VHH binders against Profilin-1 (pfn-1). Designs and how they scored, part 85

Target 1, 132 residues: Profilin-1 (pfn-1), of Caenorhabditis elegans (q9xw16)
Amino acid sequence: MSGWNAYIDTMTAAAPSIKRCAIVGAADGSVWARTEADNVFKASEEELKTFVALFNDVTQVPAKGADIEGVHYVVPRTEESLIFGKKENTGFFAVKTKSAVLIAVYEGPNEVAAQVRKAVESMQTYLNNAGY
Below, E stands for the ipSAE of ESMFold2; O stands for the ipSAE of OpenDDE; V2 stands for 0.75 times the mean of E and O plus 0.25 times the DockQ between their complexes.

## First folded at step 12 (VHH)

Design wc80 (from wb9 with G108A; framework vhh_6fv0_2)
Fold by ESMFold2-Fast, scan of step 12:
Structure wc80 (fold): chain B 132 residues (1-132), chain A 123 residues (1-123)
Amino acid sequence: as target 1 above (132 residues)
Amino acid sequence: QVQLQESGGGLVQPGGSLRLSCAASGFTFSTYDMYWVRQAPEKGLEWVSTISYSGSNTYYKDSVKGRFTVSRDNAKNTLYLQMNSLKPEDAAQYYCAKDYDILTGSFAEFDYRGQGTQVTVSS
């Protein structure tokens, strides 16, 4: 309807294999919107502040990995505005816009991962074009 | 050749219930996320619900949350939508689908969408 929850709904509609996701402030990791109920995104504000700071220098991330919801992910490589990771049958994609970071956690094989990446990058493009 | 066949629609009074089914063939059903969408007589296609390929994650349009439940049986290649507490605003042709485009906010008109099943809610 209105507010940031509408973007969460749009993204999860496009890629139902997204298990949990959130839109957070790029500067401080503050939660603007997240999946709720059975799909509640569980990261703490402190963890998110640490996570969004990774975008200040993404080249360091593959050596250290990344933590989301208390889970440590292997990050094979990064792009300027994209961090993604994998742990067994779970993974995530995180993209930075002008003022936000979108984080989507999913489960499944490479085919599912490709669908989730498409949804996250499409939303990144949409929000950047909308001035966010 | 991909085919989706919806069934289970009908006429029901407000507050009533219906269970829709979608029989899928021509693709590996268990590897695809599935969707329910609807179209009322004077409206465009509207997303209603989604379910992940494994059945572990489900999502709903705000106006149907708590009333509708999506589920699937991968062994039978069948998708379901249990609709409770039906309202006149739920009256529409219901379709199942396996593709959704986030940039357009709609389902592309491909061979993957079935013929639909009609739901009428009136007193």
Scores: ipSAE 0.011, ipTM 0.344, lowest interface PAE 9.1, mean pLDDT 82

Design wc81 (from wb9 with G108P; framework vhh_6fv0_2)
Fold by ESMFold2-Fast, scan of step 12:
Structure wc81 (fold): chain B 132 residues (1-132), chain A 123 residues (1-123)
Amino acid sequence: as target 1 above (132 residues)
Amino acid sequence: QVQLQESGGGLVQPGGSLRLSCAASGFTFSTYDMYWVRQAPEKGLEWVSTISYSGSNTYYKDSVKGRFTVSRDNAKNTLYLQMNSLKPEDAAQYYCAKDYDILTGSFPEFDYRGQGTQVTVSS
């Protein structure tokens, strides 16, 4: 078991509406840790490589949206280190740290989306402070 | 109370142009990001464009990029959408929104959007 699985567990405990999540390398999209079994994060390595490259110029993302687990999400706007998207009752938050990208897919109304964002941003801050 | 009044819709032929306006009242317009969304028959609400409160940042749905231009006049409390090279797939009821919930793709309250303006593109 990698130590990175502990961070997955921390995020899902903080925001139970997270259905699937992963921590991937910012340079190549390689999976460091992800949810497994009934909540397996299903994105392919090629999809993740494409996704993390979006952080090279987040201003281009709203025009095209973003694909995660074969699902196309509308991304109405971005922030420098944050991409988030929606498709009806499903959404995601992805944040970039120095060396990682955290991706959390959730299901639920706006109240749970806010909770998921807080969990992901808290972990982003922690990892940045730890040098990741 | 928040009020949004859309206008400028109509019937055009493919390749035509329309300019939509949204007159806002009941809130400090210059402090809010504004949105254009549309709904075609048998489709859900579809985000079209975003403009930041200052007008400095604009975002567009990929299929309208290069054809649509969003702008705002904070002195007049008015939001605009210039639509060029209109296609049949652009036919929809167009709405402006202040409190469009980007995360859910919905309006929190019906009053946060106007009645809309109909855009019809003849096939």
Scores: ipSAE 0.000, ipTM 0.214, lowest interface PAE 12.8, mean pLDDT 81

Design wc82 (from wb9 with G108N; framework vhh_6fv0_2)
Fold by ESMFold2-Fast, scan of step 12:
Structure wc82 (fold): chain B 132 residues (1-132), chain A 123 residues (1-123)
Amino acid sequence: as target 1 above (132 residues)
Amino acid sequence: QVQLQESGGGLVQPGGSLRLSCAASGFTFSTYDMYWVRQAPEKGLEWVSTISYSGSNTYYKDSVKGRFTVSRDNAKNTLYLQMNSLKPEDAAQYYCAKDYDILTGSFNEFDYRGQGTQVTVSS
């Protein structure tokens, strides 16, 4: 419970449609915690380093899209600390805190997406308030 | 009644050019960012380009950057995509789409877009 894995468990419990998720370092994309086994988050170190660098200027992301787990997502728009993408029935939400980036990959319609976004934004608020 | 009508597609040889148009009606065109998206057979919907509501900002998929140019004429409620140096991988059904939001209703292959125009690149 004291480790970062507890936050992974909290997010997946709050939104069961999260298929895979991770908490990574904002500076380098190093994995602090991720889903494992049948729900393993498969992004490489290099992909995550590239992904977290997108938060240096989120306004450029809609032009390029974003790659997570070797899957290219269309990013329709961004918000200051939020990148989200969609590809058919699959999508992701990624939010930046002071020192971390939370990434959640989900499957389902837009109603499911709204629940996933709420879960990751709630965790973002908690971690920012805790100094992370 | 929102209506989007694409045109300008056709068959070209590799290296050729096409200019796509999208005529919009039923909404205040000048207040919406507009998008070009495409779908190749048996593939998902793929974003190609975005143009801001004023026309001041344009964005492109990396693989089309420098070859495609998006523009708009707000007085005519028309969106354009100039496609130069076409490659076989550009062959797809091309759609224009108005503003979208996956949280409020749509970012899937049938939402906020017209009927499409077919682009075929053959050599």
Scores: ipSAE 0.000, ipTM 0.115, lowest interface PAE 14.4, mean pLDDT 80

Design wc83 (from wb9 with G108E; framework vhh_6fv0_2)
Fold by ESMFold2-Fast, scan of step 12:
Structure wc83 (fold): chain B 132 residues (1-132), chain A 123 residues (1-123)
Amino acid sequence: as target 1 above (132 residues)
Amino acid sequence: QVQLQESGGGLVQPGGSLRLSCAASGFTFSTYDMYWVRQAPEKGLEWVSTISYSGSNTYYKDSVKGRFTVSRDNAKNTLYLQMNSLKPEDAAQYYCAKDYDILTGSFEEFDYRGQGTQVTVSS
């Protein structure tokens, strides 16, 4: 619970172009930690349960897109443990670890997207190595 | 190639204020998130604040929230840190940087930060 907030703080310190982010359970989409106050991540647990289930078969996602915080994103392609989407100047990166899914919503051009992706994938690697 | 030059440090009394500047060159400043970090004598490097490429998102170390404000001027390729209500514990060499590595918990490219500017708080 509160322990996971430290990872949210680390993510946002490393990539401040992240507007909102969360760490959720891979099995059920339950929120372990999320950004707060002006940066509150607003997705419902029902929406998150639907979202994390996309990782069971990422190949179907580009045809349908993905919904986060009630916003529909175009998903141009996926990788086994990575879903990313774009909507105008807004986007997201979501990565799956053994036990969790990290979701980061950002605003900015492609150069900013690259910085956010680096931070999300670095945290994914860290958590996987820690057994999460 | 990449150059960062900090300025604005000095000696102040507790409760005083300073504004630090970081002049950037050798990269497209407006497309990078930027960072302020500090190092006190006999202590490790400590993250202070971050600002997104556009200036829309800012984050701060808990102990400086409400006292420090980070900002940037992309037209001038300059990063700023306004430091108010300075405490003795804020005394350190202050650096700006354009990269932070989660895996190491530090700045991967040590030459991405500048030479630093010294902040001293006494009396």
Scores: ipSAE 0.196, ipTM 0.596, lowest interface PAE 4.2, mean pLDDT 85

Design wc84 (from wb9 with G108Y; framework vhh_6fv0_2)
Fold by ESMFold2-Fast, scan of step 12:
Structure wc84 (fold): chain B 132 residues (1-132), chain A 123 residues (1-123)
Amino acid sequence: as target 1 above (132 residues)
Amino acid sequence: QVQLQESGGGLVQPGGSLRLSCAASGFTFSTYDMYWVRQAPEKGLEWVSTISYSGSNTYYKDSVKGRFTVSRDNAKNTLYLQMNSLKPEDAAQYYCAKDYDILTGSFYEFDYRGQGTQVTVSS
């Protein structure tokens, strides 16, 4: 596959609490890479298209929440290029770059959420610097 | 100036143990995640382990999980790698780093890496 698989491997290595993740196109939610096999990221193309559209106006998201892999997450707040959510013992972080949206779903206590956020934001910075 | 000085390498037989150290200076050590990376002769850099700035979180390359333990002492500005059950495949020059891009397997800048310490595993 494309070199994008290396970025998936890097995110999961940097934050092992990431259970599933994906890199998708910001314009349409098309999948560039995702975790596969036993850790397959299960979001449909239609769900991802809806999800990436949330970045068009992140201020609307806390009122509605967000759906990832058929799971509805409470979104407590957003930042300009960051949407994150929590549901019981699971959560996600999603960040937008120039051309991509990175989504990481994790499981664990709040202590590991900071590590997942750091991994996703580091990848965001790298891809922006690479022109993506 | 940023300085990283690795030590503790040496020759060990398969199944043996070594403890690597990295002495850091020239930056606020306690605010940076630290990395151990290695390079076998004629090969590229390979990420081995990461430890968070607080020491609370550690990450490992699959092939070293259960055998290697990374730790740090922020009061002493020192990073450690305890290596147990060493295998011939672990032989390499080991480096510590504060600025390492694990996506490309490269340091962001050459002057931010240490000089390395050699680990040889042979019978």
Scores: ipSAE 0.000, ipTM 0.131, lowest interface PAE 14.2, mean pLDDT 80

Design wc86 (from wb9 with E109S; framework vhh_6fv0_2; at its last look DockQ between E and O 0.88; V2 from the best seeds 0.75)
Fold by OpenDDE, look of step 13:
Structure wc86 (fold): chain B 132 residues (1-132), chain A 123 residues (1-123)
Amino acid sequence: as target 1 above (132 residues)
Amino acid sequence: QVQLQESGGGLVQPGGSLRLSCAASGFTFSTYDMYWVRQAPEKGLEWVSTISYSGSNTYYKDSVKGRFTVSRDNAKNTLYLQMNSLKPEDAAQYYCAKDYDILTGSFGSFDYRGQGTQVTVSS
């Protein structure tokens, strides 16, 4: 188990409404770590390559939405290092660090979405401070 | 306003059991992931367990895995922590929370926790 798996475990423990999550390279979408076993993060390499590229210009993402694990999400708005999407009672939060993109797919009401966001952003801050 | 009230703590011998409860009010309990955290004497806050809003997912600190069980009754707005095979190192003030950062070991902008319940483990 790579050192990055520990961060996956931390995020899922921090926000148990996360169903699946992954840490991928910001440059190419390569998977550094992901949830496995019963909650395998299933985004393809090609999809992740496309997804991380969205951070090159987040202002255009709301107009076209974003795809994760073959699911299309509506993106209400974006921030410089944050893309989040919604679909019914599910959604995702994706944050960009210096070298990585953290993606968390969640299920639940809006209240848990807020909790998931905080967990992902906390990890973002941690990794940024660590130089990643 | 958010209110959390922990109870069920006490003095037990090593190997004993306790069941903590957390009564929640002032927010829609059933729509929040909930946390148990503890603070031992002269130590900082540490995460103990988390449970999803529906109760479908649970997570534990490694040192309590297999001994502690988190659960919830959303109809009663109550969070539980069954603590079995208690050890002296489990002695702490236990808090429930809906806003806790496991990574930083801190509560959110608003310190949403109760007064806590004291757990003492001694022979």
Scores: ipSAE 0.902, ipTM 0.942, lowest interface PAE 0.5, mean pLDDT 95
Fold by ESMFold2-Fast, scan of step 12:
Structure wc86 (fold): chain B 132 residues (1-132), chain A 123 residues (1-123)
Amino acid sequence: as target 1 above (132 residues)
Amino acid sequence: QVQLQESGGGLVQPGGSLRLSCAASGFTFSTYDMYWVRQAPEKGLEWVSTISYSGSNTYYKDSVKGRFTVSRDNAKNTLYLQMNSLKPEDAAQYYCAKDYDILTGSFGSFDYRGQGTQVTVSS
């Protein structure tokens, strides 16, 4: 087991409404760690390369939406290092750090979406401060 | 206003059991993931357990796995922590929260507003 799996465990404990999540390389979308077993994160290598490239210009994303695990999400707005989307009762938050992208797919009402966002942003701050 | 009120603490012998309750009001309890957090003398705040809004997912601190069980009753706006096989190391003030940051070990403003409930384990 890699050390990065400890951060996946922390994320799911912090926001148990996260269904699947992953930490991937910002440059290439390579998976560093992800949820496993019954909640395995199933995005393809090609999809992740496309997804992390969205952070090169997040202002273009709301017009096109974003695809994660073959699911197309409406992206209502973006921030410099944050892309988030919604599809019915599911959604995602993705944040970019210096060298990584954290992706969390969740299911639940707007209240848990806010808790998931907080957990993802907390981890983003932690990893940036650690030099990642 | 958001309010959380803990109860059920007390003094027990090692190996004993206690059931903690947290009564929630002022928000839609059934739509929030909830936390149990404790603070022991000479130690900082420690995350103990988390439960999803529906009750379907639960997570625990390693040292309490198999001994503690978190549950919730959304119809009654109440969160529970069943504590079995209590050890001296479990002695602490226990708090429930709807806004707790596991990475930083801090509560959100007003979300833990209560005195908590004290658990003492004496040999």
Scores: ipSAE 0.630, ipTM 0.828, lowest interface PAE 1.3, mean pLDDT 88
Fold by ESMFold2, look of step 13:
Structure wc86 (fold): chain B 132 residues (1-132), chain A 123 residues (1-123)
Amino acid sequence: as target 1 above (132 residues)
Amino acid sequence: QVQLQESGGGLVQPGGSLRLSCAASGFTFSTYDMYWVRQAPEKGLEWVSTISYSGSNTYYKDSVKGRFTVSRDNAKNTLYLQMNSLKPEDAAQYYCAKDYDILTGSFGSFDYRGQGTQVTVSS
């Protein structure tokens, strides 16, 4: 919706190496907002439902990896509310809030990945504090 | 040690232009996204613009969009902000930063910003 689009704009401004991102419902993967136009976040409803369910037990994710937008990522590590996926010079960070999962797909070196993680975690904290 | 040095500020009339520079050293400039931030005396820190490590993606605060252009030259380790159609409300101390949190309006570490350069807009 229009209000949630502002969070997408803030994420891309905070971490400009994010190529695509989305905010989806933690319970069902429904899309609340996403990057659009030339940078459309193209994950299917089925894929997002499967993806958000990974947060039910993040300890099992490194063994299998994760799929977003039809791309398979290795998952070198997870934390209770964070999944980091990697493929070549691209990757994703996904964080869970009370009601949502934030997904940011980026391209760039490790230094950029660290900046992306900080931006995503800052938004995670903001949304949690706002009750989401 | 990370070092950022801003320059190019000055006094300009409304509608005028300035080009700010930020010389970077002590880190691999080409692998970091970079930020322009400003502060007027009675205001908090205000995000102005962000540019990706490669220069491919740029973002601007709404009030400066279309008037300001951020760019970088990774071979020279330099970040730029071209400011056109300057307005009195653009007057501020301008900082470049390697670490800035847009949501909280704060630098991640003061060691990751320069000393700033003053922009004054008066008739």
Scores: ipSAE 0.523, ipTM 0.800, lowest interface PAE 1.9, mean pLDDT 90
ESMFold2 (binder alone), look of step 13: mean pLDDT 81; pTM 0.818

Design wc87 (from wb9 with E109A; framework vhh_6fv0_2; at its last look DockQ between E and O 0.94; V2 from the best seeds 0.00; counts 0 for: pae E 2.4 > 2)
Fold by ESMFold2-Fast, scan of step 12:
Structure wc87 (fold): chain B 132 residues (1-132), chain A 123 residues (1-123)
Amino acid sequence: as target 1 above (132 residues)
Amino acid sequence: QVQLQESGGGLVQPGGSLRLSCAASGFTFSTYDMYWVRQAPEKGLEWVSTISYSGSNTYYKDSVKGRFTVSRDNAKNTLYLQMNSLKPEDAAQYYCAKDYDILTGSFGAFDYRGQGTQVTVSS
């Protein structure tokens, strides 16, 4: 399909250790696209609205952590447009573009975490260059 | 040092089959997602398939779905691509890679790919 689902498909092909991911509006957390079926991204509308608001001041996030799909993650540090966290053998990377927030939940060792981060940051660059 | 060694290419008739192998060394193979990428004569790099570190998740280029199957044997540090119902459009140099960017169509900065194995499909 054309539209935002094609970017979800590209991210999962680029980093197949991603378990679930979504592209949401930066202003309100509205879902533009997400993984579905066996890998459905299960965050509520309220949770996503709260999550994208964290990008208004990422320096506050390490003190509180972040919640995605009802799971509380420790956030060890943040960068201006990047929030990431880890819990046991799972983790997430979330990056902000001009208009969107990309969220990828993965499972696996540190090596695949690095591959997931690379895929998410590649997509961030691509979307920013496309004006999103 | 990281080394990837492809094999199994050759000449087949349309509709034939080939099984490609990629022997990996110099890194912990079982902890990396892996890629198959091809380059046809006079064309750019084209992503073909990916497989997660555990083998649980696989993804394919639309034109090869149902015909190609990627798999891995982490105990043997080996990646495989079973290619069935080969078409002339599948003729290319095939590479395995540890670092490939699908959005840009390029290998990673350290060129973690093999030397490739040639697949020719001809009547």
Scores: ipSAE 0.668, ipTM 0.849, lowest interface PAE 1.3, mean pLDDT 90
Fold by ESMFold2, look of step 13:
Structure wc87 (fold): chain B 132 residues (1-132), chain A 123 residues (1-123)
Amino acid sequence: as target 1 above (132 residues)
Amino acid sequence: QVQLQESGGGLVQPGGSLRLSCAASGFTFSTYDMYWVRQAPEKGLEWVSTISYSGSNTYYKDSVKGRFTVSRDNAKNTLYLQMNSLKPEDAAQYYCAKDYDILTGSFGAFDYRGQGTQVTVSS
């Protein structure tokens, strides 16, 4: 999926405090692209299927939190197409497009978290406008 | 209240070097990722480089990778761009920015950038 890898590169360049990220299918969690090498996004197929299903009813997610890469996050905030997970000075933003879920795991202060959110939402809008 | 001031531009021959600076105030510089962008006359904005809040991660447009180096000094609230092996294609007004959307090619809602500094590359 070398075309999808370019979107991974764009997200990490747009928000350089992203440590790992992935684009996965919204229906089944299949990996379309991810960060690789020494920053491999290591979520299992089963975990990703469970994770993307959270978007079927985001209102239930804050009560239980979310797991990605075997890490449990509290979820203080959700919106219809966005889940924010937090653990200490790390966190994730996940956004849903028409066909995909974008997941970005970052480290940094709240100001950086806001920049990460803007980067993933910009990509969400771009992919939605492109029909994905 | 956010203030950004670029400096260090000028006229240089092809193959020459320049070092741009960006003085920042009105926000906690050390907690924000920062961007360099440029604009040639009659052209749109072009992303050049990004650096993480701590300075640990840097990214570059392909055409400048290996020639440009972004850095920051959080104690001095200053962002830098070292430009080596300059080419005529690099001539532009250079801006530092606190918020820039690489995918849409635009500044953020508040357009947090400086006044810019001109880089001219000619014999």
Scores: ipSAE 0.415, ipTM 0.752, lowest interface PAE 2.4, mean pLDDT 89
Fold by OpenDDE, look of step 13:
Structure wc87 (fold): chain B 132 residues (1-132), chain A 123 residues (1-123)
Amino acid sequence: as target 1 above (132 residues)
Amino acid sequence: QVQLQESGGGLVQPGGSLRLSCAASGFTFSTYDMYWVRQAPEKGLEWVSTISYSGSNTYYKDSVKGRFTVSRDNAKNTLYLQMNSLKPEDAAQYYCAKDYDILTGSFGAFDYRGQGTQVTVSS
């Protein structure tokens, strides 16, 4: 188990409504860590490469949405280092750090989504401070 | 307004059991992930357990795994923590929360927690 798996465990414990999550390289979408076992994060390498590239110009993402694990999400809006999408009672939060993209797929009501966002952003801050 | 009220604490011998309760009001309890945190004497806040809004997923601090069980009754707006095989190091003030950052060990901006319930473990 890589050191990055600990961050996956922390995020899922911090926001238990996260179904799956991953930490990937911001440059190429390579998977550094991901949820496994019963909740395997299933995004393909090609999909993740495309996804992380969205952060090159987040302003265009709401117009076209985003795909994670073969699921298309509507992206209501973006921030400089944040892309989030929604589909029914599911969604995702993706945040960019200096060198990584954290992706969390969740299921639940809007209130839970807010909790998931806070957990992911907290990890974002932590990793940024750590130089990642 | 958000209100959380912890109860069920007390004095037990090592190896004993307690069941904590947290009564929630002022928000839609069933739509929030919930947390148990504790603060031992002269120590900072530490995360104990988290449970998803539906109760389907639970997570625990390593030191309490196999001994503590978090659960919830959304119909009663109540969060529970069954504590078995208690150890002296489990002694602390226990709080429930809907807004807690495990990474920073801090409550949210509004510090939504109750007064806590004291757990003492002594022979």
Scores: ipSAE 0.904, ipTM 0.944, lowest interface PAE 0.5, mean pLDDT 95
ESMFold2 (binder alone), look of step 13: mean pLDDT 81; pTM 0.819

Design wc88 (from wb9 with E109Y; framework vhh_6fv0_2)
Fold by ESMFold2-Fast, scan of step 12:
Structure wc88 (fold): chain B 132 residues (1-132), chain A 123 residues (1-123)
Amino acid sequence: as target 1 above (132 residues)
Amino acid sequence: QVQLQESGGGLVQPGGSLRLSCAASGFTFSTYDMYWVRQAPEKGLEWVSTISYSGSNTYYKDSVKGRFTVSRDNAKNTLYLQMNSLKPEDAAQYYCAKDYDILTGSFGYFDYRGQGTQVTVSS
């Protein structure tokens, strides 16, 4: 299904302060779609496989943090289907659906972080309702 | 407390231009991504454009791309929409918003939008 790029476009239009984002398979971290060109999401397959496995037990994550695009983020807390992290002026939100994980990396103040979270959670709800 | 006030609408001939403004108060404008949305009579809300808090990233509805330009002046707490080559299909009430869900076509829970400014395109 090559239509996954439309969801990336929707997320970036909904929260234009997203620097980079991707939709990956929950089971293996395979990339279904990601931002392109100047905003290309640059995570390795090995890193993504490790990252999506964090959702198997999110309670372990705050003790260790999380790595995305070779950047180590502090993860202050998690929710059952949400991992988020912060490092200086950057951060990320990652949410799990039935079969996917959505990852959005942003840069900006706390107000921007709140808008990015809303966009990612809106997409999570949409994809879950669509059976993904 | 949050207030958004649109202006600059009016009647214009097809092919004409208008510049909309949105004056924001009651929140730190420079830290929010902002939206332009419109609603024509008997139609639903339609997303038009988005601009990041810094002004570095802009996005547009396909049908207005190349004709409309969104910009912002964070020092003046003002959002703008320059509309060129206006078509009858662009006639609508235009709103600015600090919270809009493109997937659902709805404003945020508190519906932080102004009263809008009317754009009419006719002979």
Scores: ipSAE 0.516, ipTM 0.785, lowest interface PAE 1.9, mean pLDDT 88

Design wc89 (from wb9 with E109G; framework vhh_6fv0_2)
Fold by ESMFold2-Fast, scan of step 12:
Structure wc89 (fold): chain B 132 residues (1-132), chain A 123 residues (1-123)
Amino acid sequence: as target 1 above (132 residues)
Amino acid sequence: QVQLQESGGGLVQPGGSLRLSCAASGFTFSTYDMYWVRQAPEKGLEWVSTISYSGSNTYYKDSVKGRFTVSRDNAKNTLYLQMNSLKPEDAAQYYCAKDYDILTGSFGGFDYRGQGTQVTVSS
């Protein structure tokens, strides 16, 4: 079992509607772990560096939106440590911890989005309590 | 119990103006950020504007910035979108939405809040 991949497995088990997800460094967007193979998280290193920098001033994000895996998402609003986006029947939740950003891309109806948010926020709490 | 009812759409010529309204009921309107979203024919929902629960902060899609103005009247539980200098690309069904709807992904597929209001831009 790889270290950070165990947390990817935990999130996808908690919310099976997560199609792809990753844990990346908050400072630089470096990938710590991500879904692979048939569910590979396809964001480039340059895209992730740009994405994590959005957490430096989340108030600017709703005006511009956010790009993940080459897809432009509408970001209707943000919270201090939460950016979420929506595009048709797909969306994402991204949360910042002390040292990491968790990104989960999902597809599905209303109840699916709520469950994905719960899974991502639960992991955020766990990692913050662990000092990450 | 939650209800959102859009109105104010119509047919205008390019460069014309329309004012959309959204009457909200069944929740404490003054505690929710509100949104305008639109759907062009054969396309998915597209975010247009956000207004904070207090009305103090507004955000706009780049292509409508300077032309559209969102506002709200918390005493009347009503959201507004003033649309000026309308372009053919603005033609769409316009819907209002609250935070919960956006967080839960109610924009997917056929799950819409109310009938919306149709905006057509043509000579």
Scores: ipSAE 0.012, ipTM 0.271, lowest interface PAE 8.7, mean pLDDT 81

